VHH binders against F-box/kelch-repeat protein At1g67480. Designs and how they scored, part 39

Target 1, 376 residues: F-box/kelch-repeat protein At1g67480, of Arabidopsis thaliana (Mouse-ear cress) (q9cag8)
Amino acid sequence: MQAFALSGKKRIVNHGMCFSKGNLDLGSRLSENFMDDPLIPGLPDDVAKQCLALVPRARFPSMGSVCKKWRFVVQSKEFITVRRLAGMLEEWLYVLTMNAGGKDNRWEVMDCLGQKLSSLPPMPGPAKTGFKVVVVDGKLLVIAGCCMINGSLVASADVYQYDTCLNSWSRLADLEVARYDFACAEVNGHVYVVGGHGVDGESLSSAEVYDPETCTWTFIESLRRPRWGCFASAFNGKLYVMGGRSNFTIGNSKLLDVYNTQCGSWHGSKNGLTMVTAHVEVGKKLFCIDWKNHRKMSVFNAEDETWEVVALPLSGSSRAGFQFGKLSGKLLLFSSQEETGQCTLLYDPDASPGTQWKTSEIKLSGSCVCSVTITA
Below, E stands for the ipSAE of ESMFold2; O stands for the ipSAE of OpenDDE; V2 stands for 0.75 times the mean of E and O plus 0.25 times the DockQ between their complexes.

## First folded at step 22 (VHH; framework vhh_surovatamig_d1)

Design w3x (from q4 with T50D; at its last look DockQ between E and O 0.03; V2 from the best seeds 0.00; counts 0 for: pae E 12.0 > 2, placed apart)
Fold by OpenDDE, look of step 22:
Structure w3x (fold): chain B 376 residues (1-376), chain A 120 residues (1-120)
Amino acid sequence: as target 1 above (376 residues)
Amino acid sequence: EVQLVESGGGLVQPGGSLRLSCAASGFTFSSWAMSWVRQAPGKGLEWVADISYSGSSTDYVDSVKGRFTISRDNAKKSLYLQMNSLRAEDTAVYYCARGEDEFYGSFEYRGQGTLVTVSS
């Protein structure tokens, strides 16, 4: 009596929430047929593109509504290039703000003068923390993070893209590994994600790269040690990972991990920063606020790999936390404290000594969670 | 002065087991991650295993995973490497090393080493 061990293959019914693939496929199923139509009747398409490139950025959503071909052109990387050549590029600041109650996060948009534009549509997905934002090819990516579900912290692999030209959100391919509190940066048109915490809160050493052309994430060489709470910056085609913690160190790590994108290898040094509450790249400099000292910023010069310290123009004993923004080559410091009045500081790195600091008239509707600057 | 003294090496047959020990002095042992590294004859220094300062985390080179176990006793200022299922390719001088995560095998402090020979 041979006991047939019925291996009950538990069909894990992946309740794949069929987010209706309807709107996401707009990029891939551009039927070959609309590409044959002239962009503007009576004009060669190259000339037509030049004409469209002269339209103000605020009108791009309207242009995208004209026809499929216009939509395709306006959202394309090429269109940004055409606008660049035409001298029509506009720099806009996107700021994620949180209200006083901490329940309502909204993206705000400002022009190059700091004037508030219309708010972005609501970002898809749940409210998350520990996510990263990055700009690639004129698009805003919101990558991974975590949320509290039924009392448990759940890591996400979700990636959302905002098209600044079409004023719309879409979902990109998920990360291979869900994570939060990781390092992220764009390098040469690719998005790198490094380290962080995984689904069980474990520290990760894995790293992934996103190729916008293939719309795929791929693993790269892992860090030698798992690292969380780190941040990344890009200089000269290299990825720099700093800050954070490892289970193999006491306290915060000063390790600097550098990934060479050409050879696909990591090298390390001990010339990094510890935990940083804010960081931003302006030109060839990296500006950082250390978590232990909010009265100064550390500035990394990528050309000579040196650090300098710049004191913040803070009066009194106020330990104000700041988040960074950048606009027109200037650094913006947004106060995270409600009490100090929503005064935005402006630092001009090119200004004469003693005149670098100014007050900006930029006012946010809430506390700054993060910001990105997008030129299109 | 930082001192690391390895012991427990010897001749063992393939499939056998050894336990290496390292006695540390001259620093706050419990504040440092510790490593085992090895150098086979005619080869460079190879990382073998790491253990966090608290002992809560460990890491291994792939070739020894499932066979070797690194451990520590902070009270005794001692590091250990339990080596099971030893292979001929495990023949090397084994060093106890103090190091923060230097990615590529430079250890600031290491002992004189103990020789492990795996031979039939």
Scores: ipSAE 0.138, ipTM 0.601, lowest interface PAE 2.7, mean pLDDT 85
Fold by ESMFold2, look of step 22:
Structure w3x (fold): chain B 376 residues (1-376), chain A 120 residues (1-120)
Amino acid sequence: as target 1 above (376 residues)
Amino acid sequence: EVQLVESGGGLVQPGGSLRLSCAASGFTFSSWAMSWVRQAPGKGLEWVADISYSGSSTDYVDSVKGRFTISRDNAKKSLYLQMNSLRAEDTAVYYCARGEDEFYGSFEYRGQGTLVTVSS
């Protein structure tokens, strides 16, 4: 449905097939309208929710298929709260991997012990690059990017969400501006996208915010100058945009743009990093691998806007590319270069110096493109 | 060991075209933004163009916009510069390089370069 796809969140059934079933199912709608069933027979719904909260997360898709009422409970924010209070939250790692030989990207899922779990359904649409992923309300969003169409690179405005509790993809509202190689982060339940390249390859200064409650994208104040190849992180209600290039400066710059979501304005300083090949937030700190020096991580503390450096435990002259994962308050360091027996490193920022790095048991089946961690 | 090998330079009349190539080895090419830089006779290095690690975003110095096109092929570990409407001021040794972090030209990893001469 690329050229003719509906862009809204609500998808309309075409050609009357579901309309015919809807008419034939009038008795089902009437029954649903008057249905007043408890979640679990013999229990008040509050108690039933506590019982459902004890079910392992792997069973959530089957729970959501029981009935409409169970499905809405499993998708609710209140259910996550009940599971948290019960001590039942499970942290899963989602890694998008790519085979060097040219197979499609696929999402690998594993628990906090690194054990492989069920795979995701295939992502909708053609293969894309320059897209961003973010987690909002326990759902994985895959935002925009670009693809090759008839030899031309075409920016996308598509937004897809994966509901981890239902194991299904759906389409959200399109961005106002198609973009790729843009900055993206979540701030207080809202998703921000900033800059990148547009439809004709033009460098963008525009920025947008997505509100999950209204299901809409809205423009916010633009950057002063276009920027692309940048990234974003969120701290204390603020969006920090770093890295990348602008056609108004020679090369990369250390410009740090900070958007204050309370007042709706940008503030700039020269306290950023120029080109970052990998980044991850852990706690209130941002960890980056600088393109200039692959033997170190640069660590940003947003509270005082200071940087520190942590050495990587690298062997010899290897120049492997790296990507981050996050699990249980610790960093995972994935090598994107294929070697005999893939290895993953684990960094514990809270451990004593000299004991912060360990080998992880986590094994990927391909090169890490990106990763997210979702708790439910 | 990191290696970058430029090729495709030569003698061209004003208004002509050349396509430069850069073969990369010894590092994870797809993880790095790449640049073309040039050095005119008797001058320092000048940044010409950048391309993002995915190849989907580009930027150019103003003097070459609309005339030069940077591209990359991550599967072939190759970087390209299509140079059209060449002018005498474009005469330089051209290098491919891994990016830079400030306005000073400190490109540690570049090849031997390829000479482009634009002369009538």
Scores: ipSAE 0.000, ipTM 0.182, lowest interface PAE 12.0, mean pLDDT 78
ESMFold2 (binder alone), look of step 22: mean pLDDT 83; pTM 0.848

Design w4x (from q1 with S106Y; at its last look DockQ between E and O 0.17; V2 from the best seeds 0.00; counts 0 for: pae E 14.2 > 2, grease 24.5 > 24.2, placed apart)
Fold by OpenDDE, look of step 22:
Structure w4x (fold): chain B 376 residues (1-376), chain A 120 residues (1-120)
Amino acid sequence: as target 1 above (376 residues)
Amino acid sequence: EVQLVESGGGLVQPGGSLRLSCAASGFTFSSWAMSWVRQAPGKGLEWVATISYSGSSTDYVDSVKGRFTISRDNAKKSLYLQMNSLRAEDTAVYYCATGEDEFYGYFDSRGQGTLVTVSS
């Protein structure tokens, strides 16, 4: 009586619950229909925009919360133009500060009087170094950089945008090439990124440009020589790249690379600066602090491509490091030293000789990492 | 005083090879990037190649890439240019030069040069 062990192969019918990933294409159903509604009932939209433009900048986030159409208008480049025409533009200073522990970075915003308004929402992404900040169309961009992951330095291609009108962060398109310690500047509404270190720490010669209209990065002509630690400034539709190092120099390079945005070509000269610890553009002048001498500023005049030196009003032997800010055509010098007691210096380039330097009442909550001024 | 003395030039047939040497004195050779530049008859000065101060990096004008090799011996204070597959267009006075690799033809110091003639 051979017991036929019927091995009942339990077909585990894996009911693969096809969770239909409902593509919540939440992106597409922004029904074009909200654009047909009047911005303000009873008013033409152009008049309504003028009315909204009269609202103080501090209230823009609230306006953006009214409806989708208001949000769209308040965040638009056009809105800044309308405010300009109305004479309602406000200049605000945004400062990234680091606490004494080096672990807490915060963006602070101040009005044109230097009064603290608020802190920004936390920036998305990991804490990075070697990133650059730039302003385009009234928005703050934080571009690339690097972070330490498991003992290795990792370059980033991440780009974050802060909308100053809506008080919100968003992620933009990544750079084509991840990089840190590169040069960056805005020129005629486009953002240029040049050189730096790549993912393996290699020196880069590549350059990219961001178009806010297409939301895309594209390569431009590369530098002839790779360079890192360089900085960029923009004058008269040209991109100026200075400072940094290359494999061909023992020290810092004095090479000035100039990109003509119209022709799409680089040219160079030896009239550049070496490594700077800080730089800021005010009008047609570039103010720089050289890494070798923190007791003076080097000032580049883009009109005649000349350099001048301005001594800092420093007393004593203390090596004071500074970062720059700007408000109302004046320079702010923030101490990079943790010593809480140092006053912010103010330099007025238009003041009479001997009266250019003043003390500012502006106080930061920590050491200044970087700053940008945004007019909206 | 900075002194640069080029040697090794001469007459060579097309497809031939030549090695140029430059003896440097009067400065800290190991601290400077070094370059070769050339001037063809009736033409301006043209950059040919640059080598970093340590010798770790090199760069070449496109027309000589894959044919020419720049090298240096910092202990001997010497710069070299190995030229292979020479062409008639390579005929020029070759100069050893000090300076940062400026593709723009600016060099701080150069020697008297050595003539390279490529002819059948």
Scores: ipSAE 0.062, ipTM 0.572, lowest interface PAE 3.0, mean pLDDT 85
Fold by ESMFold2, look of step 22:
Structure w4x (fold): chain B 376 residues (1-376), chain A 120 residues (1-120)
Amino acid sequence: as target 1 above (376 residues)
Amino acid sequence: EVQLVESGGGLVQPGGSLRLSCAASGFTFSSWAMSWVRQAPGKGLEWVATISYSGSSTDYVDSVKGRFTISRDNAKKSLYLQMNSLRAEDTAVYYCATGEDEFYGYFDSRGQGTLVTVSS
């Protein structure tokens, strides 16, 4: 049993996301004092933003402490665009690890060379399982999940955001439906959550979309059948939901549910995959490890919607658990079991067949729970 | 134990209507999809229709679309099939069943069936 209390840990809210007050009159504009001052005295603001875009990403928290206007600029999605155009984007790997006792989760952060950076501040709220993580607008979202409270499993609707530019957590709008073991992915700047289990353990067919511009969750068309233990990936404006189970099927299902975000409708097919233990999207391909066979990956090509198989370069026991990461267009393979000579592997899908695998020097302090890669 | 009891079958003329009922007990009815399947004399089982646990979605075999309507009442733990514009080819024993067969070919449980005969 976990015994915990909700303590009132105070958070600095991300006031830059709300500077407009949310309501506009016809033909009128909201004005904030910090928007009227020059960003850098003597420079037009567009030139000043380009100068700020040249600063290394590690300095962003310091930049956000200079003044209100700098903090607003560093938090903005425009700033990411300016850095992209300047060729200054930096890719960092974020890995959530669990120590051997299974009691502490902690985010480890590494640069593109695998060098460890400062760890993130602790996640708000109680330790949860069955949550999902996603990246949108250069920010890490940790969505929902469940925990044990007084002997009962409690689904959460909480959504937390980590702002990589400010190194801080904040709370976003709750989901409409508390859920865990659901599918989650970002499609064209919007975050989708699909299925899972609800507060009473019921299997869900409901789905929701988060629009970062309005800061709201809205229901979309439900799945025809409830689905849980599933996952999602996004390709070409479509949300692909695979894996897992439904109360409606005997055993695992190869059902592929595809949501077209432009049409707002679901389409089903039998071209999916059953339950997996790990998945990652790299380029236009989805890589999966089937729960039945840990010696291979099933690889979905989104362009022609076909599957292929890639053997893992493993010797010895077939019971090693794996999790994926992504770095610089390459796949990372983390072992979840500690064994003699354990190494993180790197897979380059674009390399020739005899040279696709190599050893990575990345070392985690515990078992990988999940990972994301954030470019800012 | 799981029990499913079908009723409402009988003899009907072509173009007529019947409403089948299925009473369920011994499981949490509201958490499971329900299906109707049928077996014509001398044939194997054929899936007819499925309804989701909440009743929010339905699906039908092409030969009955527009003529049959599946529904459920979770408070009464009951499943229904409204059969309109009946044809001779609809003659079969109709079963209600838990689970879904449209992709994987087997139902978890089914009742004893109710005979529908469509003839002049």
Scores: ipSAE 0.000, ipTM 0.160, lowest interface PAE 14.2, mean pLDDT 79
ESMFold2 (binder alone), look of step 22: mean pLDDT 81; pTM 0.830

Design w5x (from q4 with S106D; at its last look DockQ between E and O 0.67; V2 from the best seeds 0.00; counts 0 for: pae E 6.0 > 2)
Fold by OpenDDE, look of step 22:
Structure w5x (fold): chain B 376 residues (1-376), chain A 120 residues (1-120)
Amino acid sequence: as target 1 above (376 residues)
Amino acid sequence: EVQLVESGGGLVQPGGSLRLSCAASGFTFSSWAMSWVRQAPGKGLEWVATISYSGSSTDYVDSVKGRFTISRDNAKKSLYLQMNSLRAEDTAVYYCARGEDEFYGDFEYRGQGTLVTVSS
């Protein structure tokens, strides 16, 4: 009686969520034909672009709906340049907020005055943690992260882009390596991703760079040591990676890794910060909140590589966690604690000593997860 | 005072094996990554290998990968370097050092070293 071992090939039905290919091809298949049409009848295209650049940013989605050529122009990097030259750039603050239940994340948009404009369309993909957000060419990128699937933490390689001019989300090319709790920053129009945890929770030393022109991720030189929980900032065309942990040391690393984008090499120093709960770049300064002390900011000056400490104007024993934002060259501190009336603090680095701190009238609908400022 | 004492060096033929040992004292050994570095005659200090504080992670210079193995015994406060398939180019004074290679960094604490000579 020969027991026929029926090798049940479990067809893992990859439910390929058919994200309808329809919207992805809009960038590449701009048929040569519509480019031949005048942007505005009776005007040279350069003049027409200047005319369009005078339109308020809030009307860009409407402009994008006029025709394919208008859509193409409004979403272009060139258009931001034209607006810059015209003095029409508008700075908007985008904030990801979480409701009290922790289940509903929403992007909120505020103008330069801190007035709420609207909510963004829902971001595609699952709710994630450990992701990073960056701005490149006037677009918001949400990069990688992790989610809980069937009780297991799953790292993601997914990258989503929000076009602030068209008010739409799209999916970009996936990272080469799925990761969470990594460092990320934009440097000279490129997006760098460094370290983090991989698919099995392993520590990563690998680093990738995204080129928006080619829409591709490529590996760069790896870190000398795997590093997770780190953050990155960019100064003078260099990528600075700070904080986090390594398997080689107990506790948090103070190692500063610096990537020179011109020569493609890493160098290091011991003048870094440990784990930070929040960080933001304003001008030529990096503001950080240390995880051990939430009552002060550490401020890095990239010009002389010095650190200064700025006390937060906190009354009482409240261990208030903060997330950062920036608007009009000022630092915003959003309280992460539900109980304290969500007063947003404002720090003006250019204000006279003793007058740097103010209360902002900006109110969020929930706790701040992250924020980015986009000028377009 | 931090003390590191290397031992196990000697003369060996090409293709031979040696095991270096380092005895550590004066600090919490189990809290530190440990490294081996070497200095060949007329050359600068070269990083060879590092092991994490727990021993769970190791790293090697490319020239010794697959031939050398760094290990530690935290209970004995000892660091080891098993060297196999030795080559003439491995001839150097080997030092036990506290810490890890931080981008070709200088090791603040190292022993007096032990000489390894690979010669036919």
Scores: ipSAE 0.028, ipTM 0.533, lowest interface PAE 4.1, mean pLDDT 85
Fold by ESMFold2, look of step 22:
Structure w5x (fold): chain B 376 residues (1-376), chain A 120 residues (1-120)
Amino acid sequence: as target 1 above (376 residues)
Amino acid sequence: EVQLVESGGGLVQPGGSLRLSCAASGFTFSSWAMSWVRQAPGKGLEWVATISYSGSSTDYVDSVKGRFTISRDNAKKSLYLQMNSLRAEDTAVYYCARGEDEFYGDFEYRGQGTLVTVSS
């Protein structure tokens, strides 16, 4: 959208920071050309921003189409701060669903009341598995994964970003190493990927970090040993890698690898968890569903590094599969046990014992593959 | 009962080579990663190398990379350490241990050790 500030009223060509050396964040380099025109005639810009902050988030694309100054303001971190102070932040749930035939995936979007909003445009590229999703700077990233080609899984290095203000996908820099079934999390505005399987299905110990300001991936210290089928969570500036397995011992082990982003090194213990089918972070706690026992959650408390168990309120079959959503500090559990119209459970970790579980009215059009929550 | 018996230690000059062996019994050897650890005189235990259950993957402490080779023979329930280009700093009692890494708190099961002395 906006590349450079010019001295006159010339049109600005968008020069994406992620794809060009020599550019800085666009907002930092714009000259006062946009400041010459008021956001709203007759109002100081600080008052105008407060007025704009009262507009529902669903109308941000329309606001961004008014003019370049409005688009710049709506995309800015300052605007999010103004909305927070006005009590107008909105939390939206983004769920990737798979249709009944398994042929196509689509992102469904809903507000905190479960009301469906528009769907996202289709993701570019072929359908993949073993990819990871993450939110950084209010943007949804879909990272890597694999495709079946000639009877073998072929790892991808591609990274796609969805921008809610543009309602469009764009491609970011590729990973240095193509990977699938890897661990991924955001820590302090940076995105980390760790381990997985690479080209030819090789087990990986390598790890990389993405810096949104430079739009580049850089290697960090590798894991002590290759690890795949793992996941990551972030707590207190540290990246916790759990689950999956190593080449060294058959079967899953409870190895925990922790990367301290401040000193750039790994530490280990046996206080992890084995392979899981779903995980989500809420506050300082990590909630996991074990691959072999879907009737309970294992819950890690990052403050004291202890585990506890929460039983799921299941009647009937113990073979239900679940995926997590998160909304307003509560967990959504999307079941795959029934045909379309899957029953969704809601878990409030802060409610009194015995009252923590409810049924959610949220309905998905297909099976949940993954979900993220974005507040703006 | 898990038993690990090291052998093959001895006196060798700097730059020389030595091959350590470890005979394992009392557990399913082919299902476990195995390690060598060492203890220099007056020092604590140091992890040296680890080999995966199948022998397909190995890892080494930086000070021995390129000089030491860990291997195993699952049919003979045996673990080996080929030590080349030996240095005085390699002088230690070497232990065969079950497990992957002291980093994760492994190595409760280890043998009585075999002494390697590198001296001119």
Scores: ipSAE 0.014, ipTM 0.434, lowest interface PAE 6.0, mean pLDDT 81
ESMFold2 (binder alone), look of step 22: mean pLDDT 83; pTM 0.851

